# VHH binders against NHL repeat-containing protein 3 (Nhlrc3), part 22

Target 1, 325 residues: NHL repeat-containing protein 3 (Nhlrc3), of Mus musculus (Mouse) (q8cch2)
Amino acid sequence: RFCGSLVSRTFSFHVSWRMEDPLFRLDLGWPKNSEYFTGATFCVAVDSLNGLVYVAQRGDNIPKVLVFSEDGYFLRAWNYTVDTPHGMFVSGTPFEQSVWITDVGSGPYGHTVKKYNSLGDLVQVLGTPGKKGTGLNPLQFDNPAELYVDDTGEMYIVDGDGGLNNRLVKLSQDFMILWLRGENGTGPAKFNIPHSVTLDAVGRVWVADRGNKRLQVFDKDTGEWLGAWDNCFTEEGPSAVRFTPDGKYLIVAQLNLSRLSVLLAPPSGSIGDCSVVSTIQLADQVLPHLLEVDRKTGAVYVAEIGAKQIQKYIPWHSRTPAFGA
Short names: E, the ipSAE of ESMFold2; O, the ipSAE of ESMFold2 at other seeds; V2, 0.75 times the mean of E and O plus 0.25 times the DockQ between their complexes.

## First folded at step 9 (VHH; framework vhh_7nfr_2)

Design k1 (from d3 with S104L; at its last look DockQ between E and O 0.82; V2 from the best seeds 0.00; counts 0 for: pae O 6.2 > 2, SAP .703 > .668)
Fold by ESMFold2, look of step 9:
Structure k1 (fold): chain B 325 residues (1-325), chain A 124 residues (1-124)
Amino acid sequence: as target 1 above (325 residues)
Amino acid sequence: QVQLQESGGGLVQPGGSLRLSCAASGFTFSSYWMSWVRQAPGEGREWVSSINSGGGSTYYADSVKGRFTIARDNVKNTLYLLMDSLKSDDTAVYYCARDLGFFLGTYRGYFDYWGQGTQVTVSS
């Protein structure tokens, strides 16, 4: 349609109002103290209740765990009892906070899933420190990749990153095995590098089955396999998966593609097929490994092992014209 | 400085009872699982009992189930073991331990700090 806008000597180009509905934007101001990223940043976790961001990095003679405020200011660090961190998760109530870190490799604390209290003290170790294993009594790990802890204290552990176990383990709050699924393979409830785990709001457990280029879905209570999504991952499998707090989207990282994908969340019934609604292409070799979504704000924090940083993406809750479009 | 100090051991006749206490200081007691571990003369250490950080869950070795009760007071930072129906096989040094891990089965904990121990002797 012809409307004759700005024909004379003053020119304005308004082609973009409501042409785009962006879901997230990069927070260029986060963090304010990036000098503390001195190693390869493998994972990130968020304490939504206290506004804290935990980062684990790898390197010699450096702080292994960094703590930032949600505004990006460095607060504190530690490296004791952390050798080769891989994944992190923050759980707890307003009165008690827990930071969980998976540790891999054969260092003194490797092949473990470790819990720290709100003071940063080591309070729990799952697995046999420094020794991989397949056993269930006691429970052992082989490069445990990540975990999720729900609001009741039940835990979901993916075990693991390139190890022999290839399993999803559900634990009670006192670390009893409630169920487990998996072995190496491509069929239903089999894995090749189960790398990330999360829950949706309707009681389904989602696993990034990275080597098989799919997400697999299980019932949280029974462990029943509910289906898989592979049609969005033909180029590369997901390294990380999380739901947005409004339940509308999944955020997925694809490590070697240096890509983030936003997928439409499925309904409460059949999961159907996945739909990509947005893609964020990062520079080559950024290597987004694991990520976390702030359950309060919806902000997405991405650990970039190649770029050696954490980047923060903020949800776009209002519509604005695209600049320069 | 983490400190664990056991008390309440002694000599007791078979069928008797004792209550062990462990005073804890230098750490946030309520954040940790706590355990009792015993060592008979010339033997390895044997896990006896564990209690979770809040006190809501308790676990026992088969050899002591039904006879021993573990408890904690997170206000007084104290761990307890009530031992009843004592047998000669219960003779050991009993240690209070800070427990970083409990796994059902053979592995019964990952203990990073220990008390000095208290001797329990059950004489026939």
Scores: ipSAE 0.203, ipTM 0.641, lowest interface PAE 5.5, mean pLDDT 87
Fold by ESMFold2 at other seeds, look of step 9:
Structure k1 (fold): chain B 325 residues (1-325), chain A 124 residues (1-124)
Amino acid sequence: as target 1 above (325 residues)
Amino acid sequence: QVQLQESGGGLVQPGGSLRLSCAASGFTFSSYWMSWVRQAPGEGREWVSSINSGGGSTYYADSVKGRFTIARDNVKNTLYLLMDSLKSDDTAVYYCARDLGFFLGTYRGYFDYWGQGTQVTVSS
């Protein structure tokens, strides 16, 4: 019988909480100008301070770098000095932002890590343009995959996507080598396709060691190996890694699985084993390559080689209507 | 339009001093590393000195270390080279150059724009 229970009183039921919500949701309105994605979109970087999103894509006779507003409007593009982009990173202060782009292959600017100032001018080139190499004097690269720039201007470069080097290089803000780790291999501080690099808030450097199906962790000051995570990557290694701004989670991409995973940040002491707390399974052949997390909002931008687009994911509780002054 | 104009060269006796200046315009001077490069008659260009964009770090070729001092003024968009204890081997045309690269150890540079140069002649 039905009058004595809560289920028999349809107007007395209140929705006071939800079942487990996803940590992120797709922003269907981003970008407003997707027609500018005319090639394979390999990487993305975010200028949180000015609300800009930089995208690099590959293709013949197309704009290589695209710039969008945080709200998804196309602003500008350039082609010059970019041949075969692979990774990007935005660094700087409220008054001076720099865009870094890694370039691979043997085009005129291949095998380099390049810096552009806030005006879009090329201001720095690391590596020997167009020529791969293993040397340290001058510093050479072999398909440099990605970089991370700390607030101090110190840089962490993973070098690289295939080839001979298989190393993590730390540079000072004036590009002197502070330390270097790695060679081809499966042991501690060895790499097979070091593909993405990020820094946590407690001074550890995290590397997506893609070919070895693991993340490896190093002390940012000494380069000391601190451990590795492999148990979340048995099917495929991570292609991209970033922390959420609150430090609670890592966002990783697995390219051929077309999957994004949210991992729990490690405990206060030991890094232990990784733990997957959420998964976003994309359609087959989307191919998420590299990604960036907006340090201010927690939004996740994912470069999708197969789908030829950038998609934006928003933290579940961060969306709010915009208000004018 | 990027312009770099050197001045301050001249004839000087061995052991003497000169101060070179380079006026920069047409670009955001404070965003770039700057370098001095010299070329003796019939020879290739030789890197002399570099300074980072903010002026906090300076670098010198072994042949001039301890004798030359590089400096910059980002308000006046000017690069300087103070040359002391000059030798006959320092005779060259000196160029200021916009420097897109620096490598640990043996410096090579990656210079995309050059000034027209100023002649320094060290002769007894």
Scores: ipSAE 0.150, ipTM 0.622, lowest interface PAE 6.2, mean pLDDT 86
ESMFold2 (binder alone), look of step 9: mean pLDDT 85; pTM 0.865

Design k2 (from d3 with F103Y S104L; at its last look DockQ between E and O 0.02; V2 from the best seeds 0.00; counts 0 for: pae E 17.1 > 2, placed apart)
Fold by ESMFold2 at other seeds, look of step 9:
Parts: sequence; structure tokens; C-alpha cells
Structure k2 (fold): chain B 325 residues (1-325), chain A 124 residues (1-124)
Amino acid sequence: as target 1 above (325 residues)
Amino acid sequence: QVQLQESGGGLVQPGGSLRLSCAASGFTFSSYWMSWVRQAPGEGREWVSSINSGGGSTYYADSVKGRFTIARDNVKNTLYLLMDSLKSDDTAVYYCARDLGFYLGTYRGYFDYWGQGTQVTVSS
């Protein structure tokens, strides 16, 4: 996409411009039904097994949750029991998938983490609808920002976006607290607006500590703090983080910079410092908020609150041919 | 259309036992937590017990802990409450409820569908 060269009229030679292959390209054909984006699109989740993409948007008297195929066709929507969605995640078995949605603010459904079945029926509510809190029995939330559900059904919740809790909570499949870390602060295992959470393949939990301009890393089983990355975020903290399915990269959004950064994934041992290997600069005022990576294809779906849309990026030339082994 | 139908209530003497059943239809029963909630005359509703979707975890209000047992049969789509060592204070209408709330040691659940209830009366 860029050829780097020194161009000068005083030089005896000139290195020709060349384009390097980008890691991702925009899928201009997704979605095919963009007319359904009628509000501010805050989050996106992917059901890789059934080929579904869930989108949550904010606005009055509009469908709050939209469902698209991975090919971009609108399938269905609902608006009940969703008020001010912030984050979402798809989990479950190959034939029993569910979508989790975090809801924020003081509306009737705020301060909750809610589970819906594939038909959009509400199945489970964590937190006290409409009432923020700091308690652990019962577990309460204060603007829960996002969650990640592991293949075992264990859950990681970042709680939250601008509230008092500033914590990472791990729950069992039955919603018992297994461990938690955090309070407001700048030191190790302290947070300022923990905004996104993901896991790598080697048992580490990564948190976008947005207000502190860093990613923090924890052991998924013990909650032990393993370090932090801050050197890639001097301009603005990460709003979103996910790993690519091959484990080679992290995809990070920086909201006000309208930027996606592709970082090199660390090895299994020490995490070292972060290294930016590619940057996708979005148009001014696009405002990428949260994102999700399709575990099967590596496609990146980005929720853009300023542009009021979801855009899909696909790996460049990494697509496996239809004729396999 | 969600339907919950309780049965098994009746009159029993203090110290006696009773088994309640709740037949569920119109939804995927095995995907939901289920709860028993009771209401004594002139009182608000009181959470009694909850069971997770698979039946592996059970939870009880302090007032019934050790005396009541919740169970479910996901093949028959039926929720049960075995009540032992009944007291006059257990007199209430007992409701089967679909539970969408967080796991609690106290009544803090969100219940979106309720049965019609079954009367349990404990009197000497």
C-alpha cells in the first residue's frame, strides 16, 4: 500500500515506489442491507459456526439488535429488553449458540449483562436492571463494557465504562465469581475504563485499559498479573482488542483516532513490548468503538459509532481455496 | 408461548412432607434456570429456590435450606420441589418461575414467566 523511498533530485538513483500486500482489505460487498443501520452502531459479535453477525445499535424507536449473515444479508432484528447496548459476544455449542449483550446507563435495562438465545429470546440476566452497584453478592455492575466467553463457558467481564468498579471479573459457567482484579488506578492490575477483554490461545486474558492507554495481561486461571503493553498507545488508549484466529496478531481499535492497529502477538512466555505491524487509518469521524474477529475466517467486523455502520475487513490472500485436502 | 403449570399442593400437618411439580412447555426448558417463589396471604413474593439449566447447581433461601430440595427432569420438562419438615410459616401459594436473574443466595432474581400457583397449607 506504500512504497518507501528517498526521493531527491540530488541522488544518482531512485528506488521505485512499490505496494506491500496489506494484511486486511475492506469487503466492499458487506453488508448487502445497510439500510438497517438506523442508529449508532456500538458493538458486533460473530457466530462463526452458523455464519451469523449480530449488531447492536443505539437510538429511540429502532431495532436495537440486528442479525446478518456472514455474506451480508439481513435476517432479523429485535428491540425488547435492550436499551443502551455497549458490548456483545456469541458463545455456546455448534447447535445451541447464544448472544450476550452488555447494557449500560440508567435506563430500565442498564447495568446488566444479558444472554439471548438464537431466536432473540431473553434467557439470563446478570446484574440488577436499571440499578448500578459495586456488590459481589449479588454481583452488580456499573456500566459493564464487554465480555468474553471461553470455550468452557467461563466468562470474563470488564466492568466498566466510566463507572466506579474498574474491574475484571471471571465467572464460572454457573456465574459464580472465580476471581476478580482491579480498582480505579494506574498501577498493576488497576484500571481506568476497562473497555474490552479477550483471550489468547495460551491462557492469557488481555484487557483494554482505555483510560490508562494500555493493554493489561492476566493469567486466565489464577488472575495473576503478567504485565502490560503501553508503548503502542501513547496517543490514545485502545477501545477494543481481539486476537486473529491464527494467533499471529491482535487487532486494536482507537476510537477518536479513527484507527485500527494490527499488533504482533507475543510468544507463549514473556509478553515483551508491543509492536505495530500495520495500521488501517479510517476516514475522519468514523469512530471505531468495538470489534470482533471471526474465529473461522479471520474476518474483522468493526462497529463504527460515527459512521453508523459495521465494516468487514478480510485477510488478504489468506483465504483457503474451496478445494481442500 | 411459555406455559408453566404447578401441581402437588395441599393440606399437610406440621413436620410433614409434600412434593410439588411444574410442567413446562412452549420453550426450551433445558436452556433456562428455574425457580420456586412463594406468596403467603397478604405478603409479597418470596424467592424459595433455584436450579441451573443442567440441574447440577441448586440454591435455597435461608428459611428453607436443609428442608427443601429442588430438582428438574429435562427429559420430561418438569421442575420439582420436595418439601420436608414443613412449618406453618411455609403456608403459601407456590409458583414455578422461569429465572433470568443472577445466581443469588437471596431473592434477587428476574422472573419473566410464572405459573398459576399451587396452594400449600400447613396446619395442625
Scores: ipSAE 0.000, ipTM 0.322, lowest interface PAE 13.0, mean pLDDT 85
Fold by ESMFold2, look of step 9:
Structure k2 (fold): chain B 325 residues (1-325), chain A 124 residues (1-124)
Amino acid sequence: as target 1 above (325 residues)
Amino acid sequence: QVQLQESGGGLVQPGGSLRLSCAASGFTFSSYWMSWVRQAPGEGREWVSSINSGGGSTYYADSVKGRFTIARDNVKNTLYLLMDSLKSDDTAVYYCARDLGFYLGTYRGYFDYWGQGTQVTVSS
């Protein structure tokens, strides 16, 4: 039997006039081994230093974590201690890397944020496996959605996806809580399904507040609320957010619209309102859930839970005509 | 202008109880975490308790856990601290504070506005 699902790569069409250069193009050659996408692909993380791409997928009796080279060749997989992965992040040095995976739901490893080495060995567990909670001592989670780890080892966790907490938690490199913000609500520093978190280069923390159709912004050191962007999300809230490595753009996914939006990054100081500079409309029901941007190349990897695949978009660095919709 | 006004302090014998209140005005009370912080004579400030914006989550210092109860009324814009089983070590000025965040490690919250305080004295 055909062991993989038939997966069609989606060509995106830019709505801009065809005499304009596109910002990103689909890498049709990535991955080389798409047959390994046998489940719903929920998240993706990139080790820019070692040229590795990590993918987590959900399904019965399948490898839960897949590892590819940056050129798209399958390298290895693991399954143990991963139940219902939701978000993923890679941190570390050229000689030692860590793969962080959030796990949700009622399985024996649910409601945790877990650290693995590059070979898939479990090395750290945050939260109480299989037990949701709101507590801070011990630290508990309720469907933790995603995390971001900065170069100092400090961590930002959005907690959670449809649970009790609706909060942004900052941890030290030793996993002690440095600050937190949030509860369920629509006002400043309140959340409804905080789903993705990232940092900009000027010390601001950005949260995709999906149910409130906005991005919220905080000072990374104090946790002070600095403002919100909602004017770009009137149809649907962002499911994912990342900055490009040059700091010029944010890449945002909108899950049910099957769309990626490229937003102009704000200057330091006041964030103003958001401005959409480009969109990539994906095929219907593709469901872009979470994404990652390669810090070295600016490539955008998109986990598409509906299409059960990862697509890679590459920055367009030279003038080339794009085909219209 | 942010205004926080504590009341309900006084002299009480060991084992007694008190209820502190903090009337808040000049800001959207229901948007902020609120905290109680105390300062004993000649000592630094000590975090006592925090409550989230909606009142659904409460946090306590180990020294008061099981004896003190924090509560809030978002209709009346009032923060409360119910203190039971009071000890001489609880003697302090108690401050109501607006909390911008909850920190663990070396600090217990980030407080941008404080009330004037209310004196609690536990003495035989």
Scores: ipSAE 0.000, ipTM 0.140, lowest interface PAE 17.1, mean pLDDT 85
ESMFold2 (binder alone), look of step 9: mean pLDDT 85; pTM 0.862

Design k3 (from d3 with F103T S104L; at its last look DockQ between E and O 0.79; V2 from the best seeds 0.00; counts 0 for: pae O 12.5 > 2)
Fold by ESMFold2 at other seeds, look of step 9:
Structure k3 (fold): chain B 325 residues (1-325), chain A 124 residues (1-124)
Amino acid sequence: as target 1 above (325 residues)
Amino acid sequence: QVQLQESGGGLVQPGGSLRLSCAASGFTFSSYWMSWVRQAPGEGREWVSSINSGGGSTYYADSVKGRFTIARDNVKNTLYLLMDSLKSDDTAVYYCARDLGFTLGTYRGYFDYWGQGTQVTVSS
């Protein structure tokens, strides 16, 4: 029993497998103060410029917004004017930082998209507090799910998580409607639970059309529909979508599957087909809802409503010791 | 403690001008939209004008467009209302208010802090 080709194939298989590294690894040291997660953690946002991580959670008589350092230490919290947070985004400069929070439900602050300064003072409210609606003048929302704010101050709102609107709204920095797309439906530029929104580096807006089990893509300037990806989501639609800072990958969450997926970013022209590069299967009932990618480090923060925590994943290519980089 | 203090009101003849000021303290003034709201005797409060955080965008009620100018000085933490071509209908107490939104083509505002007001009286 002496087969040289079998030994060569066996050795090649084991060597190849052991030399392959995952794209991301769990940061076991983050956060250092997990005791502050006292409710269901729905969303997370990152201030890459100042090294801050914002978390919004739901629960009675608890701090609704938590702020951590990038190293995982709790810094501060607030709860005023936040009822039922759903999505979150950080925009601005080191001198003028803004935290945006979407609020849903029928509470006194529901159906709004709200801007806070870094101290938790409410600065701006979009929508009609406590009242859902479909109107555009005044602008109303029905469970707005998430937003993205571009470096120019222009913003993209997915409206929303259930309800009647099913739309993507682009606003100017002064909150005038620049364009709007969508209605309930399955066809191009129609939505069923548009749940997450992001931009790529080449001027495309990506929407997690959760109920239709797809990502849809639009031109950021004109709102023109550019296509859709559905072949990666046959079991369940995406709840969250973000690009990595290098532009090579998208990170997607699938809530009820308790799964994170890494997809190849498409070329500049045609968006092509969806291609899964890597999958992270989380424990059952973790329920990853929304996520954020740190623009400076590539770290991925995932809000897990079932596990009631935020977990941080770091790029594997940062295998230098945690202290040296 | 958020404080807003209006000044510059007074008695003026029709066609006259006034400049209202609002001194702000106790918060980061440059982070907030600010508004002027007025209340005539026996009537409800009426939105007059709003200005965004940086001062680049201004909004006016139809009744005052072309006659009133809102401005802000983020160094001095002061909000202004220049009122020209005043009419008797402009007689009211004018309030400075911190504005939290809903001014996108709408009468509706959400104002969480108010000043004590300054009286403007336009009469013969």
Scores: ipSAE 0.000, ipTM 0.307, lowest interface PAE 12.5, mean pLDDT 85
Fold by ESMFold2, look of step 9:
Structure k3 (fold): chain B 325 residues (1-325), chain A 124 residues (1-124)
Amino acid sequence: as target 1 above (325 residues)
Amino acid sequence: QVQLQESGGGLVQPGGSLRLSCAASGFTFSSYWMSWVRQAPGEGREWVSSINSGGGSTYYADSVKGRFTIARDNVKNTLYLLMDSLKSDDTAVYYCARDLGFTLGTYRGYFDYWGQGTQVTVSS
């Protein structure tokens, strides 16, 4: 409902029903140094505490990991022990930040989940470099897709991107298996390409079950299946999922549709059905793969395989810019 | 350059005690899990003990539980192994190792840097 004016003679009454402010807008000034994107950009992670943005890209004879400031200035690159990166996550305290990177494929560093310190030194390897597997003792991976590390150091790994395992693995901070869920399939707690994982503020684990066109939800402590959302993904499943820091929304990427969707976050308790509140349609073949949301600012960083870049979207809640009028 | 230098080995009688030390340099010691690994004459290498980067969690092979204690000092960048109630079967070269892939169930780890080792000999 809105108030309008009526032109009584020949002029039609003009009212726009589609006047909605976007929730996010593209930060055209980020990054300042796009020349460093020399390969296919697969993933991005944000160190909100130190204002750093980590990017992983694929290609021959190029730096695999790039580090930018939150303002978009290139700071440094890594080359070693990262072969075929897929997913990335930043965890830790202001003084001891860690960068986790999943590595896939048949190369010497594939099928691992690796931890780096803020200097880029490799400090932990989960899995066996270059060797895929299904075992739990030792824990093996088959194209691990992404991980999430919570504030207690507990870890959630989706394993994996087109591999044989199709599972969600929870680890303690010392990498002991706490629980595990999944196998290939379409039913509850079964997966087809579990591709992204995140945690909400009320203790639920959300998995982008890309091949099954749904998000699945689990209790973080018990691994109990709590439900699924499929009605927002009829055309294509999610490749990435993250919550906004205020807990109001989920940001989802749909890779082949070149689309970002903003979904309303569910309440505590039953998750209900999903509701799309906003959509950002990107150009064809941009291919948004994985994304990260800055916990401090709410900015969304999107890794675009097809466009070979990272785009930054910022929340827009207030006045329109003067040069936008 | 990563360097690990063990010390404190020697000849000891059964039932005796030794404390091994490993001085670490050339890396951020507090970022890494550390392990002790031993090799008896004519045998393969055997994992002995591991400690996480902060020192809050320790792990031991069944053959040494209750007799050995691993510790670290992240200020002095030093790893320790206190060995009590030593047996002839403990005779070995003991290595300090940087551990990137500790997995309790396998006892194999992923050790990217090693010290030169220190000899421990338990004589009957």
Scores: ipSAE 0.291, ipTM 0.700, lowest interface PAE 4.3, mean pLDDT 87
ESMFold2 (binder alone), look of step 9: mean pLDDT 85; pTM 0.857

Design k4 (from d3 with F102W; at its last look DockQ between E and O 0.52; V2 from the best seeds 0.00; counts 0 for: pae E 14.2 > 2)
Fold by ESMFold2, look of step 9:
Structure k4 (fold): chain B 325 residues (1-325), chain A 124 residues (1-124)
Amino acid sequence: as target 1 above (325 residues)
Amino acid sequence: QVQLQESGGGLVQPGGSLRLSCAASGFTFSSYWMSWVRQAPGEGREWVSSINSGGGSTYYADSVKGRFTIARDNVKNTLYLLMDSLKSDDTAVYYCARDLGWFSGTYRGYFDYWGQGTQVTVSS
């Protein structure tokens, strides 16, 4: 059932001597209003504190950003100042939430990392709208792919998806560069399409280095390279990475394989090699691009470019047989 | 409704000082970068100074560095510009602007709301 260094489980509910549960189940009831997915859905972000799910999609004459409740009801949309969305992140306090959207391409708002308030008003723009660049003063972007905002307000931006910068940028809450790592390449701390970024609970920054078929790991404070995982990605690199809230697992999307992989989180200290503990194989051409994990519930929302939808997976809890039943 | 109201302008001799204020209402002031922009007669608008949402970082055009100081009070929802050592080429209408993103001193920020402006005239 388990090999020595790699754990992979296939669950069967019809075989009594195999009482193993899956780690996640599909929430078939989410969303209630799927008719609003009218374009290619590229990214998703979750406001755990207010129970909101933000979705960005691409297409002509359609709303670019959709907002749903955690129960799946459509609430509102906007499209002004959003051209070609790529990644999203929600940050802030219970009283003030910010939605960050990366925008790519040569449209009038491309090559930017933009902040919106909960009403969809544009609040901040990083980068030069519509113009790619490599500069650091001012900071410019070339197809910024995604960002992560820590609870301290410090930001991690991967820049970018198919551009020339190939870098991980850490910013203070007031957008000063604290450190920067990367250039195009295959060696340590070099990137080819840095596509997703996340933070673990012990101060490590994880980057999905998609074109190099690996995850790379850095110290959040110093930017020191701490290692890489490549042995789980021989077929295809990760397009998205997030930790579960309990810190036990990483959720990874592999776009062209139409696959979600659940990896065992490493201990503090040495990261070792990666281990796949579960796989969710999606139908062919679903194309999971980016994903988000609800920090409160552990629900996983997956943006599926090919299927033109968001799917929600809920942590599976084993049913314990009741006494007398 | 977003409102920005400048005050504190006036006539001053070269070498003099002024303090401009901008009262903000209708939005969460502490969530936004704020900027001062000026326009001399017959000229385009010129970025002067910006301050981040928390007030910890300030930025200045080369023409005003060392003479002007931007500040904000997030409790009173007020932006300030302290102008010292004023010169005749500082004569302009000064606008308070809500800044959606700082680019550089060479490239203007993206400003979505502006005040009516306050006139500063430096004349002997």
Scores: ipSAE 0.000, ipTM 0.245, lowest interface PAE 14.2, mean pLDDT 85
Fold by ESMFold2 at other seeds, look of step 9:
Structure k4 (fold): chain B 325 residues (1-325), chain A 124 residues (1-124)
Amino acid sequence: as target 1 above (325 residues)
Amino acid sequence: QVQLQESGGGLVQPGGSLRLSCAASGFTFSSYWMSWVRQAPGEGREWVSSINSGGGSTYYADSVKGRFTIARDNVKNTLYLLMDSLKSDDTAVYYCARDLGWFSGTYRGYFDYWGQGTQVTVSS
């Protein structure tokens, strides 16, 4: 093998080595300013419209949120009201671009899902800062892990990472609960560490049910359970899941294997079983935690808590942006 | 520097109307939910009404539903409260507040900045 983690075909007799084209290649030029990664990088989000990459990291007396250009230049940072970040998502509506950050643990801002405007100002707080809870009126969280915001402003929150709740919550754009699924367990629509959430193009919600070593799938409108994929995760559960913008693939992180898996996207009807088409084996102890896929370019940004960095992978035949291209 | 300045309070007879205004400066007004909160003499603070950042959704305490209307002008950076059918129980200092909270069947406010308040007195 002479490039990323690819399946190699080797024969006992008259073997020849061939370089296979991976689906993605590492962008060695990103970022330009890696010196700003001073802590454990837990999550990453992408503003495709403005070419911005947001990174959240953990550590004492460091900037908790970093903002880079798509080309990798450091732009700005903040630490106001961010304590123990876990997940992050950038949303756009006709009215605004917003950055959402989940915060966990026992710190003063833990157990919240928070919205920031593009300037880094805190504009919304869901949950009770520093206080975990299971309640629905008002809605409380216990280590909320990640969220996804769709184009209508509706939100999907996985709640959470090792807490009491083990649930998927759908909210309206004004944060009314539209539906909720889950409790601790292994059966349909039950979770053990629901850790990442995404949507496909045909209205299905995908949850990385990390402790149960599976992805679970729900109808975005009704919350109906539509099935699960577990046959690709027998060794390690998924920590992160996202679709590529062309709809052809899912990108999955497997944290303790330091591995990214590329799966075929399912058909519009029944989801069938998962099929791994490629893997990217990272160096030992890189520990890919969460990831994001740029909707415009298909670039994959991976938050690596062990390596304390964000790495960018680009589709094999796409050009590397020169500067803001 | 965040500033919220209320105006429009005063004396009014029962059944009358008042319009409160709150001028906002020092922050991106259109990014925030805004709320009115009141404090009657000798009482704790009571949430009155909230409006989301774009003005498309409004929420009211049961005690004021159908009588009060919250509105905002994101061009002029101003929050309003139109109070109709006023009762003696509406007598209070009314505060404009920047709101990071939400409504989920029961209002949950989280106010990080407050105005100085404007007195509303409904004569009996």
Scores: ipSAE 0.248, ipTM 0.678, lowest interface PAE 5.0, mean pLDDT 87
ESMFold2 (binder alone), look of step 9: mean pLDDT 84; pTM 0.853

